VHH binders against q9sj74r43to173. Designs and how they scored, part 9

Target 1, 131 residues: q9sj74r43to173
Amino acid sequence: QQASIAWTYHPHNATLDLCFFGTFISPSGWVGWGINPDSPAQMTGSRVLIAFPDPNSGQLILLPYVLDSSVKLQKGPLLSRPLDLVRLSSSSASLYGGKMATIRNGASVQIYASVKLSSNNTKIHHVWNRG
Key: E = the ipSAE of ESMFold2; O = the ipSAE of OpenDDE; V2 = 0.75 times the mean of E and O plus 0.25 times the DockQ between their complexes.

## First folded at step 4 (VHH)

Design m40 (framework vhh_7mjh_2)
Fold by ESMFold2-Fast, scan of step 4:
Structure m40 (fold): chain B 131 residues (1-131), chain A 122 residues (1-122)
Amino acid sequence: as target 1 above (131 residues)
Amino acid sequence: EVQLVESGGGLVQPGGSLRLSCAASGFTFSSYAMSWVRQAPGKGLEWIGRIYTSGSTSYNPSLKSLVTISRDNSKNTLYLQMNSLRAEDTATYYCARETSGTEVIDLPFDYWGQGTTVTVSS
């Protein structure tokens, strides 16, 4: 078991609180989690949170990305752009309340996020990967 | 066709233990990872834990010391063992079927049971 999720759903405001648990392959690797509101089972188009160590300080950094043809996930310098919260919200899900956090414990990492479900009939798919 | 039926709920004293069962039918039980989820009165759904097809388990860290999930593929049955029950463990408990271990995980689960109620009271 190299990845798992803990979550709590709040039906009064259609919010899903998530904690993603992952493990690094190496001390300088990365772990990512995200959702794809448009194309289930595809990494391209996902809105992701990536945790990786700062090369200078060793402290864990959590950054939002939109995975598309212009953004690549790799060890070392990452190319990214801000999470498109407006488009994500319009697509049935968004990171709500601006709450994002990460915790590191050795080779393990936890990524916390709150997801707002904007439609009662939409299906949410999430993805994860590491490198 | 696909059915999940929880049982074993009831009234239990604080500090007590309880084992819940989930009887699965209408699909190849051994081919799916299974989860337990609960909902306390007036609160949201809380994921408890998962058991993979291999028998490996993964738990909500806030509940890890209090619960154990197991399965018996020969009986198509999922179990949740709960120990040291507290008043705040009063909830309706659901079993749910999820997709197998891939890099893509579907939320919500595709099938849920109707739930079994656990009341922890002196």
Scores: ipSAE 0.000, ipTM 0.118, lowest interface PAE 14.2, mean pLDDT 65

Design m41 (framework vhh_7mjh_2)
Fold by ESMFold2-Fast, scan of step 4:
Parts: structure tokens; sequence; C-alpha cells
Structure m41 (fold): chain B 131 residues (1-131), chain A 122 residues (1-122)
């Protein structure tokens, strides 16, 4: 199993909790998951969480990104702390609460995230990739 | 096999300077943009800057006055010159190869080095 997703929707606070499962192509590779508020199944424009190993310690690092093909330079430092909460927002959805756990002896990762949906909108477009 | 090996880290006094090197092998070094990234103890990753295949550079605005990135394609080597070092610059420093292709251009990196540790202290 290369990738799968499970979710639970909480209507009283319009929050979607999800767990994304992905497998690395190699021990030094990355796995990413995110949402695209504008288009279905398109990486460009997505708010993503990317998991990859610290090459020195082997510990997984989780970083937030906005994938925008119009931006050649990253907007700021790639600043994150392992297992810290991440907040990314859009007009239709906000990605907040992100953490990860390595599974299957480091060959796979589970990324846990919470998404706040705008009132009366339960539709989200999610994307994933690996390298 | 792609490999990146950093060197030049160590103990340095506040206000001092240090030059880090990154030796690349297993790929056509001159064809890739390269970056430096650091991680302070207990903190996340902080991007320092990038050097394009043309030799042009882009820096994290908060670090631009303190660092210079350069490359020597004849030696397959990337450099990071650091000046006016502060205790807050204590970190493990990594060189990384930029991911190529329009569909993944904003993704972090496809290969990293093992890192070299810089400690700024008396």
Amino acid sequence: as target 1 above (131 residues)
Amino acid sequence: EVQLVESGGGLVQPGGSLRLSCAASGFTFSSYAMSWVRQAPGKGLEWIGRIYTSGSTSYNPSLKSLVTISRDNSKNTLYLQMNSLRAEDTATYYCARETSGTEVVELPFDYWGQGTTVTVSS
C-alpha cells in the first residue's frame, strides 16, 4: 500500500481530522500531503505538509509549504519544529494541527492533520506526492 | 550514487568567521541549484540561501548580511562563508540539492548532506 487516507468529520465545529499514510521510495526520500482549495488533484496552489528524514539523526522532519508555481524563491525560512502544530489558511479551508509518526520500521509515515472548513462547505481537494 | 559531504564546522568565537564546504559527487554538479539549511538545537530547519546554476544567489532576508554562498564547479564544491558569528548561529549546517522540474520546484530538496556542526561560544 503506497498511500491511503482516513478521516473523521466533526459537524459541531466544522473540523475534519485526518490521517494520511504514505510510503517512502527510499530511506532518504520525502512524502507530502496537503489540500488545494482552488482545484482538484493539482499540486500547484496546495498547502502541504512534507515529511523527510534529518540526514544526520534519521529523525523525521515535518515542514509546511504553499506550492505556488509563480514563486521562484521560498517566502521565508523553512522553519518548523518536529510535531509542532501548523496553521495554513485559505478562503475555503484552513490547515491546522499537523504531526507525524514513522511506522513499519521507517519505511512509511502517518501524517495527522486537522482542517477547519468554512461554514456550509464540506468539500476539500487533497493531493499527495513523494520523491 | 548522489552524495553531499559537508566540512569546516567546529568551535568559533563570537564575532568570528567560518567557511563551510560541501563536496558533491554522483551527479552533474554544475546542472543543479544548491542550498544551505541549518538547524539550531531544539529548533526546526531554517533555510539560509540558494545559488543557481548561473552563479546568482538568493538569501533568507534575515541572514543576508551575515553570509555569502558560492560554488566552484571545477571542484564540485559548494561554499558558505559566515561572518560576525553570534551564539544564535550555533547549529548543524546542511547542504542540499534543489529538486528540479516545474511540478516539484517548490518542494524542499531531493538530496541532503550529513551536516557539519558549528558552535559559537567562548
Scores: ipSAE 0.000, ipTM 0.133, lowest interface PAE 13.5, mean pLDDT 66

Design m42 (framework vhh_7mjh_2)
Fold by ESMFold2-Fast, scan of step 4:
Order: structure tokens, then sequence, then C-alpha cells
Structure m42 (fold): chain B 131 residues (1-131), chain A 122 residues (1-122)
């Protein structure tokens, strides 16, 4: 298993800082990590960060995406958006676009993100994949 | 061979306007959604917006009032019109071809241009 997550919770402002560590399957591959605020462990509805190397420069590129069923219904491409405040329907939680950074060491990548919790419930649902 | 070639960058004064072009070749341009992405010096990539095959557009909310994306399928060309330019709009601007729609997680863009540099300065 070539993936791990480190978490730090800050009770003074109710934020979870995270670092996701993943490895590429190939030199031209991608690694993605995200949160689904509405449903556990589903890709549809997820707010994801996708990391991949620029094939020309080798520089790591990180782009935010929202995966939604309307894109599939319209047979269109994935919708890319900045990370914004997102509220859960049953338990208030917010995802902030914060210090989003990637660094590469060989065939691995580290993705940094912050999640704002609107209550003291620290449980969030996350997804990841690679290709 | 798929190619995307941006043009129209250069030096522009604050408050000015600029139109960027992206010439596409090697694929059926009218069958793909296209995006514009920029990168300011020392910063990450910032998505600007996209245009679907239908001609409908979606934009980064922070940039929507400042930019317009359009396409001319007869010329295989994508455009980015920028108005009220500020120093913070100084960046390399890329056009990118969107990956075909899928239920599997895939890379968002499968081809990128080399970029065209826009400098906003007096």
Amino acid sequence: as target 1 above (131 residues)
Amino acid sequence: EVQLVESGGGLVQPGGSLRLSCAASGFTFSSYAMSWVRQAPGKGLEWIGRIYTSGSTSYNPSLKSLVTISRDNSKNTLYLQMNSLRAEDTATYYCARETSGTEVLELPFDYWGQGTTVTVSS
C-alpha cells in the first residue's frame, strides 16, 4: 500500500490540516485525493485535488475538481472549480481552499489541504485513487 | 499529432484589454470541451474557465466578470478575452483540451499548449 494520511486538528479554529502521501504507478501517472461532504466513499460529489507531472518540464501540477453527476448526465468533461466553503446537509462542516501545495520526491507526491469543521464532529469522508 | 498553440500574449498596461488565441490541430476540435489555465510566476495553476462543445461556458467565480471564453469551430480556434487587466493578471496562459467525460477518475486535461506570457505593467 503506497498511500498514507497525516492529520492535525486545531480546536481554536475547528480546522483539520492534512497531508496526503501517494505514489505514482507510472512516470506520467496521476494521484488524486478528495472529500465527499454528502456521501461516504463515493467519487460522485467529491471535491478532489489531482496531482500529475507536466510531461515537458516534470514539474508537479495540482488542480481542484468537483465530480458531479450532472457532468455524467450531460456526457461532458469533469468540472474544475476552486475549493469553496461547503456545508454538509446533516452535520455542518466546511472545506476551505487553503494552503494547497505539492512537493515531489522521486515517484511520490504530498498534497496539503485544510478542512473547516462547523461542529466538534471530526469525522469526515475521504476518497483517493491513482492511475 | 495533437497540438495546441497559444498566441496574443505580450505587454499590456493596467486597465487594458487583451485577446488570446489557441490554434488547435491534429484532432476534431468541435468534439472537445476546452479550458484556459494560468500560472503566475512562483505560483500554482489557476483554472480560468471552460467552453463546452455546445458553446456554453463556465468560469472561475473570482474571474467571471473579467473574462470571456469563446470558440470558432470553423477555424479550430479557442479565444480568451480579458478586460480591466491588473498587475496580478501577469502570468503564463495555457489552453488545454479536456479529457473525455467518464465515471472513472482521470486526468482533467490530456493535452496542453506551451503557453503565452501576459505581462501587465506600466
Scores: ipSAE 0.000, ipTM 0.156, lowest interface PAE 13.1, mean pLDDT 66

Design m43 (framework vhh_7mjh_2)
Fold by ESMFold2-Fast, scan of step 4:
Structure m43 (fold): chain B 131 residues (1-131), chain A 122 residues (1-122)
Amino acid sequence: as target 1 above (131 residues)
Amino acid sequence: EVQLVESGGGLVQPGGSLRLSCAASGFTFSSYAMSWVRQAPGKGLEWIGRIYTSGSTSYNPSLKSLVTISRDNSKNTLYLQMNSLRAEDTATYYCARETSGTEVFELPFDYWGQGTTVTVSS
């Protein structure tokens, strides 16, 4: 039931590879994951990735947001700074085929992201939610 | 005071199975979620999976078909069962105690074992 996060840390280049795994609780649902590489203890400034199916095409849409000071999601650039998120991809295409107008309850999605960390600080604020 | 000691590592042939154990002491084992993490030679740390206090499990999606995590609270012991082992499963395997009540702000583990080495080779 809970979303999970898989990670691999590469000390040679201080890169953290993340795999976000989530399950939709309804056919019209969404799943979100967040990280805050700049201020691990703060919710403000978190980079949030939200995944949901396009109701017209059934394709999975992945949207990056930055959580503002009001705790409201605002659409923002994928990278607020060039080193925050190095790589982003999704494996969801193989799950949905891109032909469905909706997904079934219990459908799963995986999102891959890479984050460059300082060598002195491995603390990361990570959060997830779904609706 | 808190101590985690892994055991059961060794040389295994490809296609074989292996069960690792982690003996916990110095805390109320039954009150904590526990994880397994591995590190292959020359590679980074890779999370394997978690077992909650209820006995429910959550796995790294890339490893779910190959591993099973279980626990025995009467023995304060965590287990990792691995099947269909491949050369790429060669790694040092660590058990880790999950950080209580702060899972969203720090690294998820507050204590680690010293690790046990698994080598998969013919």
Scores: ipSAE 0.000, ipTM 0.106, lowest interface PAE 15.8, mean pLDDT 61

Design m44 (framework vhh_7mjh_2)
Fold by ESMFold2-Fast, scan of step 4:
Structure m44 (fold): chain B 131 residues (1-131), chain A 122 residues (1-122)
Amino acid sequence: as target 1 above (131 residues)
Amino acid sequence: EVQLVESGGGLVQPGGSLRLSCAASGFTFSSYAMSWVRQAPGKGLEWIGRIYTSGSTSYNPSLKSLVTISRDNSKNTLYLQMNSLRAEDTATYYCARETSGTEVIEIPFDYWGQGTTVTVSS
């Protein structure tokens, strides 16, 4: 299993509590999970939460990023393009607004987030990656 | 750098079989789910199926009886076996590395091969 997601929906305030389960491919690597709050069907503009070890302390930290508009999925020629991310401070992540947490257990990581939904029938398109 | 190179395409008779290969390099192949996607002339992309890191597979229900996806992690190679080929299977076939490890309505891919062309004709 590479990744999985568990969720609980609270209809009285249209809030979805999520727990993403992922794994690192290396001890110094990162794991990211996100959604696009403005255009759920689009990858560009997705807000991603990235968990990685602080290179100085070794402690796991969680920071929000936005997928840059230059990072588009293509069906063209051989493409060797890493994800381009624009780092945001955790305090500036309006979608998550401090409702984020991460826990590491060996090579596994859990990312917790709370998301406000527009309706009970809204489907969430989510993405994840690691490096 | 990440590279995906498809091979095995060509001309095949209706009712025939064909095996496509995708050689991966520049990343830890065993750590990624992989997909096959095709595009027929003048049409959009059609997802064929996915193989997880565990070796489990998930297929487009419209193509499930036609195809089998497998992988050999020791050779960093992904395979697509196709049987009972029809003229409508004529397409360019791409292998792609998944950016998402969970099931989503729209499956994002961060790397694609250049494609290999399959022509089904008598």
Scores: ipSAE 0.000, ipTM 0.090, lowest interface PAE 16.0, mean pLDDT 66

Design m45 (framework vhh_7mjh_2)
Fold by ESMFold2-Fast, scan of step 4:
Structure m45 (fold): chain B 131 residues (1-131), chain A 122 residues (1-122)
Amino acid sequence: as target 1 above (131 residues)
Amino acid sequence: EVQLVESGGGLVQPGGSLRLSCAASGFTFSSYAMSWVRQAPGKGLEWIGRIYTSGSTSYNPSLKSLVTISRDNSKNTLYLQMNSLRAEDTATYYCARETSGTEVIEMPFDYWGQGTTVTVSS
């Protein structure tokens, strides 16, 4: 498996803790994981965490993004400045930032995230991609 | 002046156990979820697990069998119990306070400790 996920749900605060396991397609590439609170299973509109090597230090970093029609993700290294951060203004779900874990043989990464769920909907649709 | 100070690191033999502590000050400790994160030499950050204000815990699946996180709100202290330590567990271990709110953030943690180093070697 090139991707897997583990989670723990906490009903007292309606929060889902996620740990996403992914693999890079190249050593200078990126791995992203997220949720789309408005349109399940679509990458566009998703709140994502993207992991990639810091151009200055070479160390992995993790930054949050909102994917909209102005964003284009491609296969290969993420060479440009990170996308602008935005506030989550959804009433159905929200995403806290994540932290990238570790590189194992240069190919794998963990992403931690906490998702706030609507009390009237426990359905969660996640997306991931890499380049 | 929020402060997090880790302690308990040191040299441990393979197969050994170690308990790390994190002393918190400058904020209402009982109101925040807390995490442990480690960084092996030359590697990126690896999330170990978190403990909520309720005492519930969530762990990195790859580390779940090796660690237990607990807290003592009366002492403003966070703990990490580690068992069956391996050479691969050699790292600097950090405690971190979770960022509150529902906004997209650069990092899930707004304050970090200075770290305590664990070396697993014989």
Scores: ipSAE 0.000, ipTM 0.134, lowest interface PAE 14.0, mean pLDDT 66

Design m46 (framework vhh_7mjh_2)
Fold by ESMFold2-Fast, scan of step 4:
Order: C-alpha cells, then structure tokens, then sequence
Structure m46 (fold): chain B 131 residues (1-131), chain A 122 residues (1-122)
C-alpha cells in the first residue's frame, strides 16, 4: 500500500487527530496529505501538509499549504495561507523504520497531526499526492 | 512587543535586482526560524522560503534560482535578495516569524510584518 491514514475525530472541540503514512517516489521528492472542508471532491481549496527533505539542513520538513483556485500545484508554486488555515494544534513528521538519511525511492513517511475542523461539518474527505 | 518591519520595496525594471530587509525587535531574533511570503494583487499568499536558526535555507522550488534568503543576527535583520525580476514578481512581500524552532516542525507563523510592495514594470 502506497498510502494509508488512521484518524480519530473529537466532536467536542472539532479536532481531528491523524497519522498519515505515505511513500516517496524520489529521495528529493515530497509526500502530501490534506482535506478540503468546503468541497470534498475538489483539490482546489484543500488544506495540505507537505513533507519533503530540506536540502540544506538534512531534516524532514512539514509545511502547511492551502491550494488556491488561482494557482494550482501542477502549474505554479505552492500557496500558504497561515491566516486562513485550519488550525493545527500540533504536527510532526518522521520516517517509518528509519532516519532522514534513509529517504529513498519508496521510502515511507509518517505524518502526525491534529487539525481543527469546522464544528458543523461531520464529513471528512482526504486527498494525497506525491512528486 | 514583537515587531517585524519590512523595507526596500519600490519600482524596479524587468531583469533588475532588489534586496528587501526585515527589521525584527521585541524578541531573541537568533532563536527563531524566519520566512518570506508574498501576495500578488488579487492572488493568494505564496511562500518564498525559510531560514533556520542554523542559517540553513529552504526555498520554494519555483523561486530557488531567483532568490536568496540570509540573516544577520547581530543586527536582528532578515534579508531577501531577488534577481532577474519579472512582471509576475509584482507583489507585497512579508516577513514572518515561525513559532519557536525545535526538531519538531511547528507552525503557523505567529507574527507578520506589514509588508513592503515591489512593482516590476517598464
């Protein structure tokens, strides 16, 4: 399996605790996971966490992005909207069974995060991709 | 209080270069990772890059060949050097402070500057 997710929703404060498991296609590549709280069938508008190796620090890095209808990942740079992001209470990224130095084609990453969702939305749809 | 003040924006010709500064105050600048983010008119925020407390940098791959981020901890100042400017680089540029750096990646940005506007036009 190239990607899987385990999650627990806490309705009292509208938080989603998750563990996403994905695989890299390249040691210089990225793995991303996200949700679109407004339009679950569309990639545009998704709140995405993207994991990639930092070429300068030798550390796996996790960055939040909101995919914007005016700029798409396949055509331009990633967009980040910290002011409009779904609140993230905590995040971390680690390599499954390994360390940063073990990132290779097919290497796995686990992303642990807690995400604040809309309190009136009981449906959660996720998207993922890699490059 | 924490303050971030960008400067160095203005009108520049296509193909030109420009260096932006961000003056930080009210906190121990050397203890925080810093980022540059821009917003073109009518568009969303675009992350440019980050510089860690170690001085290591991470860039948006689409911009890496055109920009360099650096810092001077003795002056509490963050810099963005931009080369080969294009009309599409017209935007308001913001510096932002990451939440306290650890080996665990943390966000969101907790403080932003007011921004400085760069207009690339002939």
Amino acid sequence: as target 1 above (131 residues)
Amino acid sequence: EVQLVESGGGLVQPGGSLRLSCAASGFTFSSYAMSWVRQAPGKGLEWIGRIYTSGSTSYNPSLKSLVTISRDNSKNTLYLQMNSLRAEDTATYYCARETSGTEVIEYPFDYWGQGTTVTVSS
Scores: ipSAE 0.000, ipTM 0.125, lowest interface PAE 14.7, mean pLDDT 64

Design m47 (framework vhh_7mjh_2)
Fold by ESMFold2-Fast, scan of step 4:
Structure m47 (fold): chain B 131 residues (1-131), chain A 122 residues (1-122)
Amino acid sequence: as target 1 above (131 residues)
Amino acid sequence: EVQLVESGGGLVQPGGSLRLSCAASGFTFSSYAMSWVRQAPGKGLEWIGRIYTSGSTSYNPSLKSLVTISRDNSKNTLYLQMNSLRAEDTATYYCARETSGTEVIEWPFDYWGQGTTVTVSS
């Protein structure tokens, strides 16, 4: 597995805590992780978090996105397109909540997020990509 | 409910100037650092700059001569002043709230606006 994820569900407040582990293809590249509440395991329609380096400080910036059904994503090397921002919404920000953080260790990256679920009986499937 | 609403985008000629606004609601605006980020069509995200709670600013060096970020805490509003605009500045511009904290783990942005589009055309 080229990427790993660990998560803990807290029934008391219907919150899912997660930590995604990924690896950059290049020092100036991006790593994205997300979920699709309507069609699990599909990139199209997903609410994603994209991590990329701040060119000024070298620190990671983490941004939430919503992918449109018109977008086709390709998994590949340095010539691959970055994930396209087709839509950004309050629902995307709310889904991931205000507890988001990222940490870099060389070429690897960890994305921490808390997701507020509307139900105690929700199945979550994740998707990821990099470029 | 936290909301950020950008405005002020539109069509502008090369060499022109434009001021973008971001109206914040649902939180204590004065307690958060705020940033501007843009995305040109078919390109990746580019961080423009940040304004701290103190009013101090930090800019992307490649954009520092073109932009000024300011805030008005009495109006819960963030501003981006852009001058000497070029075709390459055509993008969707987003305002974003920086997450708060003192943890050793880096804290990124937790809320974003829907964006406002700036088109620079000759």
Scores: ipSAE 0.000, ipTM 0.144, lowest interface PAE 14.4, mean pLDDT 65

Design m48 (framework vhh_7mjh_2)
Fold by ESMFold2-Fast, scan of step 4:
Structure m48 (fold): chain B 131 residues (1-131), chain A 124 residues (1-124)
Amino acid sequence: as target 1 above (131 residues)
Amino acid sequence: EVQLVESGGGLVQPGGSLRLSCAASGFTFSSYAMSWVRQAPGKGLEWIGYIYYSGSTSYNPSLKSLVTISRDNSKNTLYLQMNSLRAEDTATYYCAREDSSGFTEVIELPFDYWGQGTTVTVSS
C-alpha cells in the first residue's frame, strides 16, 4: 500500500497523535501529509509536512509548508513558502510540528505529527501526495 | 446494517495471554481493512493496529511486540492476540472498520462502525 495512517486520540486535551506512512516514487522525490481546514479534499490551501532528501547531503528533511494557489508541485525543486509559525492552525485544528523516523528500503517514510482538535470536533480531513 | 461484535474479554493474570474476536456482519468483510482500538478507564482512545483484506498488518510501535492481528475472511472474523499482559493493558477493546479511498481521507473519532467493546481486566 502506498500510504496509511496510525493514530492515538487523547480526549482530555483534544489531541490526535498520528504517524503517516508513505512511499516515494523516486529516491529524489517527496512525500507530504497534512490537513486542509478550509477546503477538505484539496492540496491547495493545506498545511502540510513534506519529507524530501537534502540535495547536498541526501539526508531526509521534514519541513512545514502552506500550499497556496500559486504553488506548483513539480519534479525537482519544491516551490512552496516555508512556515515561520510555531504551529499550523485552522478554525477546526492545529497541527503541531513533526518528525521523521526512517526510510525503509529507500521507498518508505514515517511522518509523526500531533493535531489539536476543537473540543467538539471528532473528525479531521487529511490529504497526502507525492512527487 | 453494519455490525461489529467483540468477544473474548475477561479477567486475566499479569503475564497471561488472551485472544479477542470481532464478528462482522452487514458488509463485505473481505473488502475492508479492520482496526483494533482500546480505551483504558478514564483515558483516551489508543489505536492498536490494523489489517488489510490481504492480511498485511501495521501496528502501533509501542504495542508491536505484544500483539498480533489476524483475520479469517471465510468466517467474517477479526482477531487480536495479546501476550505478556500488564496492568496497563486493562481497557475496553473495540474493533472498527476502516474506510479509506484515494489521496484524501477522513478520520472519525469514535467510529460509527464499532461495537460496544469487550473489557479486559489484568489483575491478580
Scores: ipSAE 0.000, ipTM 0.203, lowest interface PAE 11.8, mean pLDDT 67

Design m49 (framework vhh_7mjh_2)
Fold by ESMFold2-Fast, scan of step 4:
Structure m49 (fold): chain B 131 residues (1-131), chain A 124 residues (1-124)
Amino acid sequence: as target 1 above (131 residues)
Amino acid sequence: EVQLVESGGGLVQPGGSLRLSCAASGFTFSSYAMSWVRQAPGKGLEWIGRIYTSGSTYYNPSLKSLVTISRDNSKNTLYLQMNSLRAEDTATYYCAREDSSGFTEVIELPFDYWGQGTTVTVSS
């Protein structure tokens, strides 16, 4: 229901470790979390990690995507091109992963990423959604 | 104007328990989500957990079984209960104010306001 985030900042190398917490609203749903370095607080243009259960195995699948103005995160297939977050700009995640756990009435997901911060930009904006 | 003052730190033996307090003033405490953050010597900042205006809590998964966050809006006070303390829990503990209105889309790092911190040392 409510989403939350945990973090650890490492000042010696200006790296921020982030862990996003969310819940699926359906067994075939998805949860997305990401960063938009170009337009803070806007979902379109974001570099996101999308989490969803494999329909056959039930295992967590976690894939990087970029959200274009032509598509928004909604229930169903995404048409945005997936990107390797390690190759995006200095605000992109350099390491990512996730975990899924059964909860009282469904499933929760953790998405974690490590982000290199610019010395001139002390704020990171993130976005999230689910479907 | 906005002030956060932590207290309750000190020396505690491994396996012990400790409750920290954070006294808030200069703003409408009941309208803000609050967090606890810690920093061990020579380490970076580690977020412990958050309590929303509704009273719901969310914890760093690595710490969830060891801590409980609560609040008393009538006293403008935030609490952190710690149990089964370990040497690696030695740190300066900070309370911090966060505007919950932007949480689902935008999060600012660092938090708006921080206290001065209270030091917890776990040693025998």
Scores: ipSAE 0.000, ipTM 0.162, lowest interface PAE 12.6, mean pLDDT 66

Design m5 (framework vhh_7mjh_2; at its last look DockQ between E and O 0.50; V2 from the best seeds 0.00; counts 0 for: pae E 5.1 > 2, framework grips)
Fold by ESMFold2, look of step 11:
Structure m5 (fold): chain B 131 residues (1-131), chain A 124 residues (1-124)
Amino acid sequence: as target 1 above (131 residues)
Amino acid sequence: EVQLVESGGGLVQPGGSLRLSCAASGFTFSSYAMSWVRQAPGKGLEWIGRIYTSGSTSYNPSLKSLVTISRDNSKNTLYLQMNSLRAEDTATYYCAREDSSGSTEVIEFPFDYWGQGTTVTVSS
């Protein structure tokens, strides 16, 4: 209800197009969504896309992360290892309301990703969170 | 042998409505979540939505206003109601059995557990 997902799969090139729908809970908050290839229920090891306001301009930023025990989320710039780009073909994010929209409690965000799957993947775990 | 047989497809005018059926056999239908998936000619497989064993549903948000999924466990039948159809809804529609019933944290591709499809053509 508070988050949902849609997908389209292209079997000829094993590509999965995903769209995640979520909401922010504060004007300085974040929304994260990703695919967890290592564990169905854990954020550690997940390849995530995190949407948040630029601390300086307030504009929506989308950055990729690989979360592990050494990655910390805090006020100010986020720190993470580079995402494995072999599997992620493209990504983007948008707010409901276009370029005039601002991040605030209840603001809706859409995060798009295109991911190449291996031939042995029949199930793909995904994770999300917000703060 | 698991069998899923879709029916109810055909030619429909833009703005029209259509109800598709999926007859299930060879397994305990009431114990599985079920999905609808569609494929436009030359395009990928687009997930439409899921109905859980409880009868609750989850939908692709871009299609949510156009579709309603229901099930009748006494008839082993899954249904897809489609309204306000447009030319872009022209596709082959498949029903599929979910192997990971009841989870929203897993994206499952119904590669081995779907029917032969029924074709819906919306005249432009």
Scores: ipSAE 0.148, ipTM 0.615, lowest interface PAE 5.1, mean pLDDT 73
Fold by OpenDDE, look of step 11:
Structure m5 (fold): chain B 131 residues (1-131), chain A 124 residues (1-124)
Amino acid sequence: as target 1 above (131 residues)
Amino acid sequence: EVQLVESGGGLVQPGGSLRLSCAASGFTFSSYAMSWVRQAPGKGLEWIGRIYTSGSTSYNPSLKSLVTISRDNSKNTLYLQMNSLRAEDTATYYCAREDSSGSTEVIEFPFDYWGQGTTVTVSS
């Protein structure tokens, strides 16, 4: 497996802490994790966090997106509208090896997110992809 | 009726090992991915690892203890082997059935069925 998701759920405040572990397949690639409220099986339509290298500095960037149905999988970061995820409390990304690590094929990335779940609806459909 | 019954918990010294079992019934065990989850006193639920229907496994990289998840579909049993146990591993351990298609790109949370748990206490 090239990806995994770890989580800790806090029942007292209905907070879900997530850590998505993925790997890049190229220096200019992207890795995305998110939630699809409509279809759990597809990245398209999902509310996602996408990790990718900064075009200017090469440093790891994490940005939220709502993947429009018109957006297709590509090698570069998907262009979509900014995510408005009210339940997202925090998010971050890091490369294995620290800040000095470089994005390359096989580079490991961790995407962290804290999501507040509703009291009576705790089910989430995770999705992920890379390019 | 879906049932999950954990067993094997107990008191163990630091550095020790323990093997937990989860007996499943009321459903086609081999058709479901299974996970182990634990909850330490006063802490949240922490995912330990997963075993897919294929037998492949995935583990929480944050775990410091060595864990191995396996399954015996002929016995409808899920196992959690834990080695090099630490005090921080003290918790109630649960097996959980995943409502997942088994895809590597799709994971559902939370699990749809849990056991009653078995308690592990790591203490010198």
Scores: ipSAE 0.052, ipTM 0.492, lowest interface PAE 2.0, mean pLDDT 82
Fold by ESMFold2-Fast, scan of step 4:
Structure m5 (fold): chain B 131 residues (1-131), chain A 124 residues (1-124)
Amino acid sequence: as target 1 above (131 residues)
Amino acid sequence: EVQLVESGGGLVQPGGSLRLSCAASGFTFSSYAMSWVRQAPGKGLEWIGRIYTSGSTSYNPSLKSLVTISRDNSKNTLYLQMNSLRAEDTATYYCAREDSSGSTEVIEFPFDYWGQGTTVTVSS
C-alpha cells in the first residue's frame, strides 16, 4: 500500500515505538504522520511529524507540529514556521535508497517516533497525509 | 467465548519456512481485521502485519519480504507464512483481533482479544 505503520510496545515503561512508512507524490512534496492524544480520529489537535526535502539542499527535513483549528495542510508549500513543538521521546526520518537531490515521485520515507503512553490499555489513533 | 488459538510453531533451522495458523471462534471472523504480533524472549511486542476484511494486507516494513498474511473466512482461520527464517525470528507469535476506521487506523494496547501464542525457535 501507499502507507503502512509498524510498532513495538514495551510494557515495562509503557512506551510505543512506531515506524511510519510513506511515499511522496511529488519531488517537492511532504509526508506527515501524527497522533491525537485528546480526540481520536480528529486532525485538529494532532501532534504531527512532517517530512519534506529542503528546497535549497534537497536534504530530508523532519519537523514537529501541533495542528490547531487555524492550520490547514494543503497541496503546496509546507508551513514555514512550526506552531508548536511535539515532545515525543524520540523521532527521526530516513529516505530509502534515493539520492536527496533527485527524489522521484513515489520515493519512500520512513518516520520513527517513540510515544510514552499514559496507560497500558490506551488505544492509539493515528493520522497521516501527504501533499 | 471469543477464542483465538495459534498452532504450527516449533523448531526450524535457519533458512527454513513455517506456516502458522490461528483458529478463531466466538465472533464473526469475516467482520474483523486481524493481526499477527510477536515477542522475542526478553523483548517487547513487535507488530508483524494486518489483514483487512477486504483481504488487503499491511506489513511491518522490516518484515515485509519475509512474511505473508492470509485468511480463510470459510474456516475462520488466519495464516502467517514465514520464509528464510533467521535466529532473530525466534519468538512467541500471537494472533490478535484489531480494528480500523476511516482514514485513521486504531492500534490497541493490548488488543481486545489475543491468542495464547505459539513458539517458534530458529536454531541449528
Scores: ipSAE 0.000, ipTM 0.179, lowest interface PAE 14.1, mean pLDDT 65
ESMFold2 (binder alone), look of step 11: mean pLDDT 79; pTM 0.777

